# Miniprotein binders against b1l550, part 145

Target 1, 279 residues: b1l550
Amino acid sequence: MRLPEELLERARDIHSEAPSHRIKLDRVGSFGLKVPVEFKGFLLLAEADVWVSLPEGRRGVDLSRQVEAIYELSNPPKDPFSLCREAAISLLEKLNYADSSGVSIRFDAPLQDGESLKYYGVEISSIASDEIINKIRVEILGMTACPCTAELIRAYKSSEIAATHTQRSLGILEVSTKAEHPDPDKLASIIERAMSSPLRTYTKRPDEGGLVIRSLSNARLAEDVVREMIHLFLEEFGHLPEDTHILAAVRSMESVHMHDIYAERSFSLDEIRKEISSH
Short names: E, the ipSAE of ESMFold2; O, the ipSAE of OpenDDE; V2, 0.75 times the mean of E and O plus 0.25 times the DockQ between their complexes.

## First folded at step 12 (miniprotein)

Design nb2 (at its last look DockQ between E and O 0.95; V2 from the best seeds 0.78)
Fold by ESMFold2-Fast, scan of step 12:
Structure nb2 (fold): chain B 279 residues (1-279), chain A 89 residues (1-89)
Amino acid sequence: as target 1 above (279 residues)
Amino acid sequence: SEFTVEAERNGVRITITVEVDGKEIRITVEIEKDGRRIRFMYVITSPEKLEKILEEIERIIRMFGADPEEVKRLIEEARRLAEEILERL
């Protein structure tokens, strides 16, 4: 049932009214919107959040204009990075009472894995005010192998390939920059290369054996993985603005413990370059 | 080297700056309308990326009600400047 449109002429504009309490709100918007996106030849279902700041003198946000902004820009489906940046800017233009706007989009990104696909997590955001800050977080599972136990077993058995415990480890790279979002496939590649070995969606026994041997021959502490991720990041993305902020982290789901091991480092490009050049 | 192209019409002022940053090209866009100013930036690493970024910039500028003919002029001038820089790298 659709109510008569003439009721809009007589109804109060609730959103434009003064609120009960004169308090500014940082984020007001539509969360959990389903939007189609085009990512590297794939049509994916993504989840989006859109928001604006709400000034202390205004009771509510025009939520219909927020939804309209992102859906107009997502039809036809486009890449999630352009969608994120364009929608954030569009929200500021459409909602002139807002001091800032933001858009967040998350999806599972497909990555070719032989004749199959594997998936990694991507969350991006764009926050617009006097400038735009673009953020991307990539999470992908890999394998780590313990070098300490490997050395102990090598001493015991004198093997060319040391036996040790292996476990799934979650690698995380988060980048916040004034430049456009970095390519998530390159971030995922950095994480995988820093690990003892990548994980596969499907393996036959010979491939599975190869994966295990690779991991055992490349044993790394969580601390080693974080340092390698930072090194590889600087090789690939050292051209980003000096005030770009990065978080590199690893959460290792230790197979020999009831708890996880976690290592992280946050830094700006300016900070890390000064640190590395110091001796 | 730094090159700037500007347009101002119907209360909308647009500035596009193209500059060399090491081996990359930096494109900065500034839009001023109704007392609000927004600034955003891109780092160009390939000719393919340049084309996609220019298309995005054009769509964004059009959101602010800029004159279509001025938008085309700004984008083509920015393209020319960026291409000249790319040929020198």
Scores: ipSAE 0.716, ipTM 0.894, lowest interface PAE 1.3, mean pLDDT 86
Fold by OpenDDE base, look of step 13:
Parts: C-alpha cells; sequence; structure tokens
Structure nb2 (fold): chain B 279 residues (1-279), chain A 89 residues (1-89)
C-alpha cells in the first residue's frame, strides 16, 4: 500500500530536524544489504554496508538515498572494487551534509583449483572524506606443518622427511591504501605461498600424498608464515604508497593443542622497509 | 615527471594529475564542488589497467554533474599522457 502523495507533502521531514542532543555521529547507515557483483566471470551476491557521517545539527540520515546510491551503481553488476569506490563517492555527493562516507562489501571469492573451485574470504571497504582510503581484507586457509615436532622425530628416527603434525591455518592480509584496492587473487596467492602447502578441494591419492610431502618438506611456524607473507607482500606490492598500512596475520588451528596459535604484524610500507634495511 | 589536466565548469573543478613513480604511473583525481574537495588515487601498472581506471574516473566525475563532453576531453588527455609515459617505461 502506497500512501497518497498529498500526505507525504504534509509530513515533516524528521531527518532534517534538529536533534534533541547536538552530537555528531561518525557512521549512520544500512548494514547487511545484498548487492550483486561480478567477479572473475562469476555473478556473486555480496553483503554490503553503507554509511555516512551525520552532523550535530541533523536528526537523521536519509537512508533511502544511501540504499539507492549503491543499487543504482549495482545495475548492471560490476566488479566489487569499482562498486565500493564509486558508491563511497556517490554517498558524499548525494548526502551533502555528510563530511565522510563509507562502503563495505563482503563475499567469498572463487579460486580455481584444478577442475574444482576453492575460495577465499574478501572484505573490501572504501572510506571517503577529503581523501579516499581503500581497505581490503583477504582470508584464506592453508596447511602448516610444525618444524619443532619434525626435528624431534628426525632426531629419534633419523629420517630425511620427518613426520610431524599438520593443521589448517588461516592467513590474513589486510591492506589500507590511498591507491585502489590491491588484487585479491595476488593477496591470496601470497598467503598460500607463505604456508607449508595450499589446501585442495579435490585430491586424488597421488596428489594428496604429494601435498602432504610438500608440507612436511616445508615445515613452518606461525611466525615463519607471517614473516614470509610480509616478504612476499613487499615483493609484489612494494609499489603501493609508503603510507599504505598492512596487517599480516596467521591463525593456526594447532592439531596437538585445544587452542590456536596466532601471530601478527601491523606496519606501514615505509616502516617495514626501514626495519628490513637496517639488517 | 608530473602532468596535470584541469577542467572547471558549472562550479565543478576537476584536476587529474599523472605522475611517474619508478616504473609505475600514479593518477590522482581531485574534484572540487560546493566547497568540498575529494581526492583519490590509482596506481597504473599496465595499459589494460589504465583503460579500466579511466572508465571508472569518467563515471565518478560524471556523478558530480560535469559536462559529458568536457569529461571525455579530460579523460582523453589523461589517457594520452599516461600512454606516452607507459611507452617510455
Amino acid sequence: as target 1 above (279 residues)
Amino acid sequence: SEFTVEAERNGVRITITVEVDGKEIRITVEIEKDGRRIRFMYVITSPEKLEKILEEIERIIRMFGADPEEVKRLIEEARRLAEEILERL
């Protein structure tokens, strides 16, 4: 049922009224929107959050305009990175009372794994004000093999390839930059290459055996994984602005413990380059 | 080397800066409208990426009500500058 237009003209614009308390809000918006995006030839349904700042003198945000802004840009479906950046800017233009805007988009990214698919988690955001900051978080599972247990078993059995415990480990790269969002497939590849081995959706027996042997031959601590991620990141993305901020992390779901092992490093590109060059 | 292209119409000022950083091109876009300034940047590593980014910049600039023909001219000049730089790298 649509209300008569005549009634709408008589209604006060509650959102434009002065609030009872003159306080600025940092983020007001719609969370958990579903938007279609095109990614690597796949049509995906992504989850999106959209928000703007609210000045102290305005009671509410025009939420309908926020929703319209992202859906107008989502038809036809486009890449989520362009959508994120364009939507953040569009929000500032459409909602002229806001001094900042933001968009976040979350989806599972398909990744080819032989004849099957695997995936990694993606969360992208764009925050717009006088400048735009783009953020991407990539999460992908890999496998780690423990070098400590391997060394103990090697000492005991005198084997070239020592048995050790293996576990799933979640690798995380989060990048915040004034440039466009870094390539998520490259970020996922860095994480996988930093692990003892990648995971496979489908394995035949020879492939499974090879995967485990590879892992055992490339045993890494959680700390080793993070350091390797940083090293590989610098090689691939060293061209990003020096003020680009990175979080590299791993959560190892240790198979011999009831708890996880976690390691991380947060840094700017300028900071980490100085650290490495000092050695 | 830094090259800047500017357009100003209908209270919208657009500045596109193309600069070389090592082996890469940085494109910075600045839009000024109604006392607001928005700046955003891209790092171009290939001709294919350049075209996609220029298309995005064009879409963004159009959201501010810039004249479509002026925007096209601006984008084409930015393209030319970027391509000339990419050919030298």
Scores: ipSAE 0.732, ipTM 0.904, lowest interface PAE 0.7, mean pLDDT 91
Fold by ESMFold2, look of step 13:
Structure nb2 (fold): chain B 279 residues (1-279), chain A 89 residues (1-89)
Amino acid sequence: as target 1 above (279 residues)
Amino acid sequence: SEFTVEAERNGVRITITVEVDGKEIRITVEIEKDGRRIRFMYVITSPEKLEKILEEIERIIRMFGADPEEVKRLIEEARRLAEEILERL
């Protein structure tokens, strides 16, 4: 049953009142929304957060308008990047008291892996005010092989043993830019190419052997994986605005340790070009 | 090299700027309504990307209640400018 619309004339509009304490809030919103998206021909169920800023003179946010903004745009399902950018702008238009809005969308992206599919993590956001800043974070697992242990084993006895520990490593690229979101498949490819070897959904024994041999032949420190990610990123995305900000990172789940190793570098395109040019 | 297309009606001002930056085309959109201004940007490298971006721009502009005929004209002019630039590159 629906309550009568006439009650809106009699009830106080609690949200539009001034609060007892005039304090601006940075993010007020609806988190954990389920939205359908269409990505590369797949219909996926994504998770979204939506928010706006709340000025010091307004007591509350019209939460139904926030949910309306993204749900109206998500039906029928469409590209998650367009959805993210459009929803952020729609929030700012619908909630005229806010001076900023934000949307984040998270999903697992399918990727072809031989005759199977694998996946990698994608989180995008768009934050709108007098301009729009678009951010994308891609996370994908790969394999690394330790060059230090390989050298110790080589030196141990006559070099007949080619061995080292290998482990899963999580590669991360996060890009914040005024341009539209970069293609996540290209970011994932950069991360995988920087690793010693990609991970597979499954392998048969000969393929498994080849993958391990490949990783041993391409042994890399976590630090060098990060450096290679940056190099490859600059080749692919050097055209983005100069104030584009990047975070490149690796978390290595070292197979012989009880703990992980982490390496990261953040930079703007302007900053890194100056750094490289000095060498 | 910079080209601007504008439309203003019903209190909504829309500006689309198409510019060349090195080997890339950049499209900047600015929308002003009721004292609020919002600006966003795209980088165009190919004709198929251009069409997708123009469709998104049109959807965004319509959120602000712009005159449908003016929106169509504005998008068509922006397309022609961007296509001319892409042909020269």
Scores: ipSAE 0.701, ipTM 0.896, lowest interface PAE 1.4, mean pLDDT 88
ESMFold2 (binder alone), look of step 13: mean pLDDT 78; pTM 0.746

Design nb20
Fold by ESMFold2-Fast, scan of step 12:
Formats: C-alpha cells, structure tokens, sequence
Structure nb20 (fold): chain B 279 residues (1-279), chain A 89 residues (1-89)
C-alpha cells in the first residue's frame, strides 16, 4: 500500500524541527550499505557507511539524500577510492546544514598468488570538512616463527635450521593523510615482506616445505615485524605530507599459548623522523 | 615551479594550484561555495596517475554547480601546467 501524496502536505517535517535536547551529533547516517566497486579489474561487493554531522538545532538528517549520493556515484561501479572521496564531498555539498561528512568502504581485495588469488582486508574512509582526510587500513595474514625457541632448539640439537613454533600473524597498516589514499597492494606487500613468510592459497608439498623453511630461517618477534613494517613504509611512502599519521601493528596467534601477542606503534611522519634522527 | 589557476562563476570559486616537490607533483584544489570552503590535495608520482586525478577533480568540481565551460577551461589549464612541470623532470 502506498499512502496518498496529500498526506505530505499535512505531515510535519520532523527532521527540520528542534530536537528534545540541543546537542550536536558527530556522525548520523546510513550504515551497512552494499555497493559494487571496480578494483584493479575485479567487480567486488563492498560495504559502505555514509554519515554527516548534525547541528544542535536540527532534529534529524535527510537519510534518503545520503543513500542517493553514494548510489548515484557507484553506478556504474568505479574505483572504491575515488568513490569514497567523491561521495564524502558530495554529501557535504548536498547536506548544507552539516559541518562534516564521511564515507567508509570495506572490501576483500584480491592479490595475485602464483596462478591463483588470495585476499586481504581493506577499509578506507574519507572525511570532508574544510579539508579532506583520507584513511586506509590494510590487514593481511602472514606467518611468524619464534626466534627464542629456535635458538634454544638450535643449542640443543646443533642444527643449522632450528625447529620452532610457527603461527599465523595478522599484520596491520593504517594510514591517515591529507593526500589521496595510498595503494593498498603496496601496503599489503610491506606487511608480507616484514613477516617471516607470506601465506598462500594453494601449495604443493615442495612449495609448502620451502615456505616453512623460509619462515624458520627468517624467525621474527612481533616487535621485529612492527619495526620492519615501519622501515619499509618510510622507504615507500616517505613522500606523504609530514602530518600523515600511521599505525603499524601485528597480532600473533601464538600456537603455544592460549592467548595472542600484540605489538603496535602509532606515529606521524614528522614524529618518526625526529625520533630516528636522534639515533 | 608553482602555478595557480582560478575561476569564479555562479557563486562558486575554484582554485587549482600545481607545484613540484622533488619527483612528486602536488595538486591542491580549493572550492568556495555559499560561504563554505573545502581544500583537498593530491600527490602525483606518475603521468598515468595525473590523468586519473584530473578526471576525479573535474567530477568533484561539477558537483558544486560550476559553469561547465569554466570547469573544462580549469582542467585543461591544470593539465597544461602539470605537463610543463613533468617536462622539467
């Protein structure tokens, strides 16, 4: 049943009314929207959140205009980074009562893995106000091997390649910048190179053996992985604005413990360069 | 090697600044409309990235209701300035 349009003439405009309490809200919007995106030749299903700030004198947000903005920009499917930036700016222009707007898009990114594919997690956002701040978070699994146990077993057995426990570790790089989003494949590559070895979708026994030997020969603490990620990041993305903020983290799902090990470091490019130059 | 183009029509003022910093080209876009100002930055490291970014800038500027002819002129002038900078690298 569709209600008569004459009711619109008699209905109150609830959203434009004064609220019960004069309190500003930071984020009001439509969350969990499914959006098709084009990523490096693939059509992917992404999930999007869109929001705006709500001033203290306005009761509600025009949610239909938010959904309209992102759907207009996503047809035909386009690059999720451009979609994210364009939608945030569009929301700010369409909803003139808002001081800021934001868009977040999440998807699993395919990464070439020999003749097959593997996937890593990508979450991006763009927040627009008097400027735009772009954020990207990349998460990818890799393998770490414990150097402490390796050294103990090496001393016991006098082997060239010591036995040790290995585990899956989740590497995380998050970048917040005034420049456009960094390439997620490059961020994923940095994480994988910092690990004892990358993980693969398919391996035959000889390839699997080689991967294990690689990880055992390149044993790393969670702390080692974070430091290496930061080093590699500075080599690849040191050209970003000095106020670019980075989070580098690893969560190691320890095979010999009932709990995980976690290491992280947050920094700005300006901050880390001053720290490194003090050594 | 800093170049700026600026246009104002239909209550919209657009400024595009193109500058070189080492091997990177920095493009700053500032849009003023209805008393609101927004500024955004791109750091370009390759010619192919430049073309993609210029198309995105054009789409964004069009969202603000700027004159289509002035938008086309702005983008063409920004491309010319960026290409002049690339020739000097």
Amino acid sequence: as target 1 above (279 residues)
Amino acid sequence: SEFTVEVERNGVRITITVEVDGKEIRITVEIEKDGRRIRFLYVITSPEKLEKILKEIERIIRMFGADPEEVKRLIEEARRLAEEILERL
Scores: ipSAE 0.632, ipTM 0.855, lowest interface PAE 1.7, mean pLDDT 84

Design nb21
Fold by ESMFold2-Fast, scan of step 12:
Structure nb21 (fold): chain B 279 residues (1-279), chain A 89 residues (1-89)
Amino acid sequence: as target 1 above (279 residues)
Amino acid sequence: SEFTVEAERNGFRITITVEVDGKEIRITVEIEKDGRRIRFLYVITSPEKLEKILKEIERIIRMFGADPEEVKRLIEEARRLAEEILERL
């Protein structure tokens, strides 16, 4: 059912009215939108949030224009990074009362894993004002092996192959930059290379044995993994603007404990280079 | 090296700056329309990335209501400058 358009001439424009209280709101928008995206040859269903700032003198936001903006840009499906940046800019252009706009898109990214696929988590955002800040967070599981227990068992048994406990560890890289979003596959690769070994979707006995031996031969503390992630990040993405901010973190799901171990470091490229170069 | 290309009409100004930073090309886009200014940056490391980014820049400029012919000229000049730089890297 559609009501007569004649009613629009007599209805108040609620959104343009003064609010009951003159308070600015930071984010007003449409959250939990389902949008199709094209990611490296895959058509995926992503979830998006879109918002704008609302000035203290305006009662509401035109929510229909927010939804129209992202859906027009997502048809046909395009890469989520361009979609995120373009939608944030479009919102700011279309809603002239807003000081800022933002878009967040999240999805599980497929990654080739032998003859199969595995998945890692991606969350991106773009926030537009007089400049655009792009953020990406990548999370992927890997395996770590405890070097402390390995050393104790080596001392006890004098084995050539280290014996120790292994566990799944979640690696996290988050990058906030004025440049375009970094390639998430490269971020996922950095995380996996920093771990004792990557995880697989499926393995046969010989491959499983190889992963376990690799992990045991490359035992690493959560602290070691974070430092290695930072080192590898600087090699791959040292070209980003100096004010780029990075969070590197690991959450180790310790197989011998009822609790997890967590290690992290936040830094800007400028800060970390000065730290590493200092003598 | 730093190169700038501009297009302006009725309070609508677009500036694309292409510059070299080490082995990377930096492309900065500034759009000024109706008293609002937006600046955004791309760091180009390969010819493949350049083409993708130029198409994105074209789509963004067009959403501000720029004349299609003027946008094509601006993008083509930016492409020429970036390609000349890539040939020297």
Scores: ipSAE 0.679, ipTM 0.872, lowest interface PAE 1.5, mean pLDDT 85

Design nb22
Fold by ESMFold2-Fast, scan of step 12:
Structure nb22 (fold): chain B 279 residues (1-279), chain A 89 residues (1-89)
Amino acid sequence: as target 1 above (279 residues)
Amino acid sequence: SEFTVEAEVNGTRITITVEVDGKEIRITVEIEKDGRRIRFLYVITSPEKLEKILKEIERIIRMFGADPELVKRLIEEARRLAEEILERL
């Protein structure tokens, strides 16, 4: 049973009271919220975190207002990128004691795969203060084939047909920018094109053979994949502000080892252009 | 080229700047209210994206208590400027 509303008028406002210690907190919020989103014609269940900074003189954050803000903006469901940016800005407007706000939204994105669908991971955030910084991380599995073993077996067998081990590799692109979030499908496409071959949800034997042959004819080191991802990223997203930061990484789940191989590079657009043009 | 639209109502100041940078259009929105200033940027590379971004900007500006009629006029002016630029690309 609900308590009488008259009691609320007499209760102390705990959140506005002075804290036990005058210490600022960087992130106070509601984490693990379930939010419906609309993504490219699909209604998806996403998971969201919302937070604000808390000044040293205030005991607590009005968590109910945080939840209300994101749910009001998510009805009807809208694209998660607009939701993320709008919610971060809304939190600052509604909770004016905060110096900054943030929102993170994560979901599995459907991607057309022939007559079926496959899924890749998307995590986005927006952090608002005197400016807004938008971040997106895309992770998708692909296949890599080892060029070193291919060359060794070619020499041993005196055959021109490549034979080597293949493995699943996780490609990662993370972008932090003052501009709106990049299109995750384009980021996923960059990752897949950098791999030896993409992975499929469903494959019949003839298609499976073709996929394997494609990967063998396009053998790549994890280092090769990262460099190709950076190259393709610059072709597609070179228009972003020069202070945009990118992380490109690959984790190869080596089929011949008990451990994985990992390669990464972090850079700003300004930094990488100067590096590439210096000879 | 650069174009700016400004409005101020009840202590809320809104500035929308539309700028051409190569083949893309940059839209910067700045909102100042009660001593707090927030700036955010959009880089538009297609006409389809323009409509979505303008609707988002409209929703954000309305959060700050700006007059709905004024907000609508600001967005319409920004749209006009951006569309003129897109026609020239």
Scores: ipSAE 0.654, ipTM 0.866, lowest interface PAE 1.6, mean pLDDT 85

Design nb23
Fold by ESMFold2-Fast, scan of step 12:
Structure nb23 (fold): chain B 279 residues (1-279), chain A 89 residues (1-89)
Amino acid sequence: as target 1 above (279 residues)
Amino acid sequence: SEFTVEAERNGVRITITVEVDGKEIRITVEIEKDGRRIRFLYVITSPEKLEKILKEIERIIRMFGLSPEEIKRLIEEARRLAEEILERL
């Protein structure tokens, strides 16, 4: 049942009223929205959060305007990166009392792997104020093989390719930049190339054997993977603004331990160039 | 090498700056309205990327109340400048 329209004329505008306490809020918005997006030929259902800052003198945010903003921009479905940036700017334009706005979009990205599909995680955001900061986080599983155990077993059995334990490792690249979001497929590729081998959704026995042999022949510590990810990132994305900030990390789910191994490095492009050039 | 195009209407001012930095083209868009300024940046590495970014800029500018004619002029001028630079890289 829809209530009579006449009630809107008599109702107080609660959102425009003074609050009980004059306290600014950093993020007020609509969280967990489902929005269709187009990603590299796929129509995906993504999850989105939209928010704005709320000044100390205003009781509430017009949440319906936030939902309208992102849904208007998502019809027809568009790429999630453009949607994220456009919606953040649209929110500031529609809600002029806000000092800042933000949009976050999360989805699983399909990745072609021979004749099969696999996926990786993508989370992006755009935060708008007097400038726009774009952030992307890519997470993808790969395989690592322990070089220490490989060397020990090689010595024991005098084999050219030593047996060792292998495990799934989660690679993470996070980029914050004033430029548009980097291509997530390129970030995923960097992570996979830094690993001992990529993972696949489906393998037949001969191909599975080959993948394992590749991993064993390319044994890497979590620390090795992080350094290689940084090296490959600089080759691909060294053109980004110098104040671009990167997090490179690996979490190795060690098959011979009850615990994981974790390695990370955060840096700006300016910082890392100075560090590398000092050696 | 830096080129600027701009339009102003009804208290809205939009400035698009196209410049070369090393091998890349940088496009900066600045929008001023009612005392608020927003600046955003794109780094162009290919003609395909330029087309996609110009379409996004066009959609953003449409939010701010310039006429369709002024929006078309801004985008076409920015395209011409960026394409001229890309031909010389």
Scores: ipSAE 0.704, ipTM 0.901, lowest interface PAE 1.5, mean pLDDT 86

Design nb24
Fold by ESMFold2-Fast, scan of step 12:
Parts: sequence; C-alpha cells; structure tokens
Structure nb24 (fold): chain B 279 residues (1-279), chain A 89 residues (1-89)
Amino acid sequence: as target 1 above (279 residues)
Amino acid sequence: SEFTVEAERNGVRITITVEVDGKEIRITVEIEKDGRRIRFLYVITSPEKLEKILKEIERIIRMFGVDPELVKRLIEEARRLAEEILERL
C-alpha cells in the first residue's frame, strides 16, 4: 500500500539532520545493484556498487539519488567503462555534501574462442574527488607447464619434447590510473600470451593435442609468467601516466601438489622504469 | 605542443587541454562549479578512440547544467585542436 504523498510535506528530513555522533563515514551507498551494460556488441547483466562519503554533520545519504544516477546513465545500456566514470562524476555533482564518490562494476566478459566463446572476469571502479581514479582488474585462466619436471624427464629419456605436469593458472592484472580504464581485452590478451598456452572452451582431438604440445614446448614458472606479463604490459600500456599503479599476479593450481603456487609484483610505472634502467 | 579551450557560464568553468606526449594525445578536462573542482584525463592512442572520448566528455560536461550549444562548441574546438596535433605528425 502506498501512503499519501502529502505526508512528505509533514515528515522530518532525517538524512539532513545532525547524527547522534559527529563521525565522518568513508563509503555510504547502494551495493549489489543489477545493471545492464553493453560490452563489445553483447548485452550483459553486471553488478554495481555506488557510494559517496558522508560528512560528520549529516545523518544520512540520499540513497534514492544514487540509484537514480546510475539507472539514468544505464538506460539505454552503455559500455561499463563510460557508465562507471560518468556515474561517479554524476554522484559527486548530485550529492554536493560529499567529498568523494565511487562506482564499482563487475561482469564476465565474453572473448571469442574459435567457434565458441569463453569468459574472463572484469571488475572496474571509478573514484571521483578533485580527480578521478580509474581501476580495472582482469582475471583469466590459462595453462602453465612445469619446466623443472620437463628438464628432469628429458634427462631421464633424452626426449626432444619433455613430459611435465600442466595445470590451470589464474592470471591477474590490476591497473589503477588517472587515465581512462585500459581495454580489458588487451589485458586478457597480455595474460594469455604470458602463459604456456591459453585455455579453450572447446577443442577437437587434433587441436587439443596441439594445445598440449604448445604448453609443453613453452614451459614457464609462475615467476616467469609474472615477469612476462609486466614486460608485455609495458609494451602495450607504457604510455599511461607515470603514477599509474599495476599489480601483476599468477596463482598456479599445481596438479602435483595439495597447495597452489603464487607470484606477484606491484609497481608504479615510474618505479619499474627506474628499476629496469638500472640494469 | 599544448592547446587549451576555456568557457564559463552560470558559475560553471570548463577547461579542456589537448596536448601531445610522444605518440599519444592527452586530453585533460577540468570543471569548476559551486566551489568544487573536478579534473579528469584521457590518453588517446588511436583516432577511433578520440570520437568516443569526446562524446563522453560532452555527456559529462552536460551533467553540470551547461547549455547544449556551448558544450557542442567546446567539443568542436577540442576536436579541432586534437586534429591539428595529429596533422603535425
């Protein structure tokens, strides 16, 4: 049952009132919103969080204005990157008491895989204050093959293509930058090219054999994969602002162990250029 | 090379700076309204991206209550500056 609209004229504006305690809150918002997005010709269902900072003198946030802002911008569906950046700026403009605003959007991105599709994970955010900071995290599975066991088996049997264990490895690239979000397909491509081989949604027997041989012939440690991801990232995205921050990581789900192997490196573009130039 | 276009109307000040850095075009947009300043950056690595980014900038500026005709003129001038930089290759 809908209550009479005239009650709004007599009701207190709770959100504008002073709070019980004068404490600033960093993030107050609507979390777990479902929003449609258009990604490279696909209409996808994404999950979004929207938030603003709340000053110590204000009791609450206008949550309805937050939801209105993102839904206005998501109809018709648009690319999630523009939506993320525009919504963060819109929230800051609409909610003038806030010092900062943020939007996070998560979805599974389709990637053409022969005659089928495969999917990789994308999480993006935009945080607006006196500047806007854009963040993207891409996660995609690939295959790694152990070079240590390969070498041992080759020594044992003197084979040209050494047998070794292979496993699924999760590659991760996270970028935080003042520039617009990097293209996630390019980040996914970097991760896959750094691996021993990519994974496929569907293969026929001859193609599957070729994929395995490719992986075995390109055996890589998790440490090798992280270094290669960084190298490829610098070739593709070295033009980003020097204060851009990157996390490159690999989690290898070792087929011969009860545990995983993990390797990572966090760096700024300024930091890594100085490190490389010192050699 | 660096070029700047500025406009102010009804207490909203917009500054768009277009500059070359290596092989990239950098577009910086700064909007001031009611004592608040927001600054954001785009790095254009291809001509195809330029049009998409200019349309996003147009939509963002319009959020601040700037009239459509002024926004269109700002975007047109920013496009001219970016194209002038591209021609100086």
Scores: ipSAE 0.708, ipTM 0.899, lowest interface PAE 1.4, mean pLDDT 86

Design nb25
Fold by ESMFold2-Fast, scan of step 12:
Structure nb25 (fold): chain B 279 residues (1-279), chain A 89 residues (1-89)
Amino acid sequence: as target 1 above (279 residues)
Amino acid sequence: SEFTVEAERNGVRITITVEVDGKEIRITVEIEKDGRRIRFLYVITSPEKLEKILKEIERIIRMFGLPEEVIKRLIEEARRLAEEILERL
């Protein structure tokens, strides 16, 4: 049953009324929306959150306007980065009582892996007020090999390639910037290059042997991986604004322990350059 | 060097600034409407990226109700300035 639109003339405009308590809310919106996006030739199902700030004198947000904004911009499907930025701006334009708006979009990104595909995690956001702040978080699994055990075994037995334990490690790069979102494939590549070796969706036996040998020949501590990620990030994205903030982190799922090892560093571009140049 | 393209119609003011920053081009877009100002930045590293970003800027500006001819003029002037700078990099 569709109710007649004439009922809108009799219904109170609840959202524009004064609230019971005159308190500003930071984030009010529609969360967990399913949105199609186009990513590098793939049509993907993404999950989106959209929100706006609510002033102390207004009872509620027009939630239908929020859903309308993102769905108008997602038909036909477009790249999630442009969608994120455009939707944040659209929300402020459509909801003039808001001081700020935000959009977050999450999806698993396909990455070519020989004749197959592998996937890495992407979460992006855009928060608009008097300016736009864009954030991207990329997470991808790789392999690390322990250099300590490798060195001990090398000393125990003469070998060109020392045996050591290997494990899956999760690499994380998060970037917050006034510029547009960095390319997630480049962030994923930085993470993988910092690892002992990348992981594969599918390997034939000779390729599997090659990955293991690469990992063993390139043993790295979680601390080494974080430092290498930062180094590679600066080479690729050093052109971003100086106030760009980065989080580089690794969580190593240690095969010889009941617990994980974690290493991280947060910094701004300005901060890290001064630190590196002082040594 | 800094170059600015500006248009104002129907209470909406758009300013696009194109600047050289080392080997990159910075494009800043500022939109003023009904007492609200929004500023956003793009860092252009290649001609391919420029075209993608200009199309996004065009879609954003279109949200604000400017006449189509004004939008097209702003984008073409910004493109010309950015391409001139890219030829020097």
Scores: ipSAE 0.712, ipTM 0.903, lowest interface PAE 1.5, mean pLDDT 87

Design nb26
Fold by ESMFold2-Fast, scan of step 12:
Structure nb26 (fold): chain B 279 residues (1-279), chain A 89 residues (1-89)
Amino acid sequence: as target 1 above (279 residues)
Amino acid sequence: SEFTVEAERNGVRITITVEVDGKEIRITVEIEKDGRRIRFLYVITSPEKLEKILKEIERIIRMFGYSPEEAKRLIEEARRLAEEILERL
């Protein structure tokens, strides 16, 4: 049902009225929107949040204009990175009272894995004000093997192959930069190469044996994996602006414990270069 | 070295700066409208990425009231300047 258009002319503009209390709000928007995106040849259903800052003198935000901003740009579906950046800019253009805008998009990214696909988690955002800050978080599972137990078993009784426990570990790389979002496939690759071995969606028995042997021959502490991730990140993305901020983390789901092991490091490119140079 | 292309239409000023930083091409876009200024940066490491980013910049320029023809001319000028800078290396 559609109400007469004449009523719209008489209705008060509630959102432009003075609020009950003159308090600025940092993020006001539409959260949990479903948006189609095109990612490397795949049409995926992503989840998006859009928001703007609200000044102390304005009661509310025009939510319809927020939805217009992202849906106009998502038809036809486009890559989620361009969508994220363009939508954040569009929000500022459409909502002139806002000091800043933001867009966040989440999806599972397909990655070719032999004759099958595997998936990793991607969350991106763009926050626009007098400049745009782009953020990406990539999470992917891999395998780690414990070097401590390997040494203990070797000390107990020599074996042709050192035995140790293996477990799934979640690798995390988060990058915040003034430049465009880094390629998530490259971030996922860095995480997998830092692990004892990658995980597979499908593998035949001989390939499975090979992955296990690789993991055992490349035993790494969570701390080792984080350091290797940082090293590989600097090799691949050292060209980014010096104020680029990175979080590298690993959560190891220890097979011999009821609890997980966690290691992380946050840094800017400027900080880490000075640290490495001083040592 | 750097090169800049600038345009203004109906109170919207767009500045595109292209510079070479080692092996990377840096493109900075600044848009001014009604006292608001937005600056954003792209760091391009491959030809395929350049084409994708130029199309994104074209779409953004069009959001601010530039016609398809005007946006295309700005992008082609920026491309020409990037190519000219690279040839000097």
Scores: ipSAE 0.653, ipTM 0.883, lowest interface PAE 1.7, mean pLDDT 86

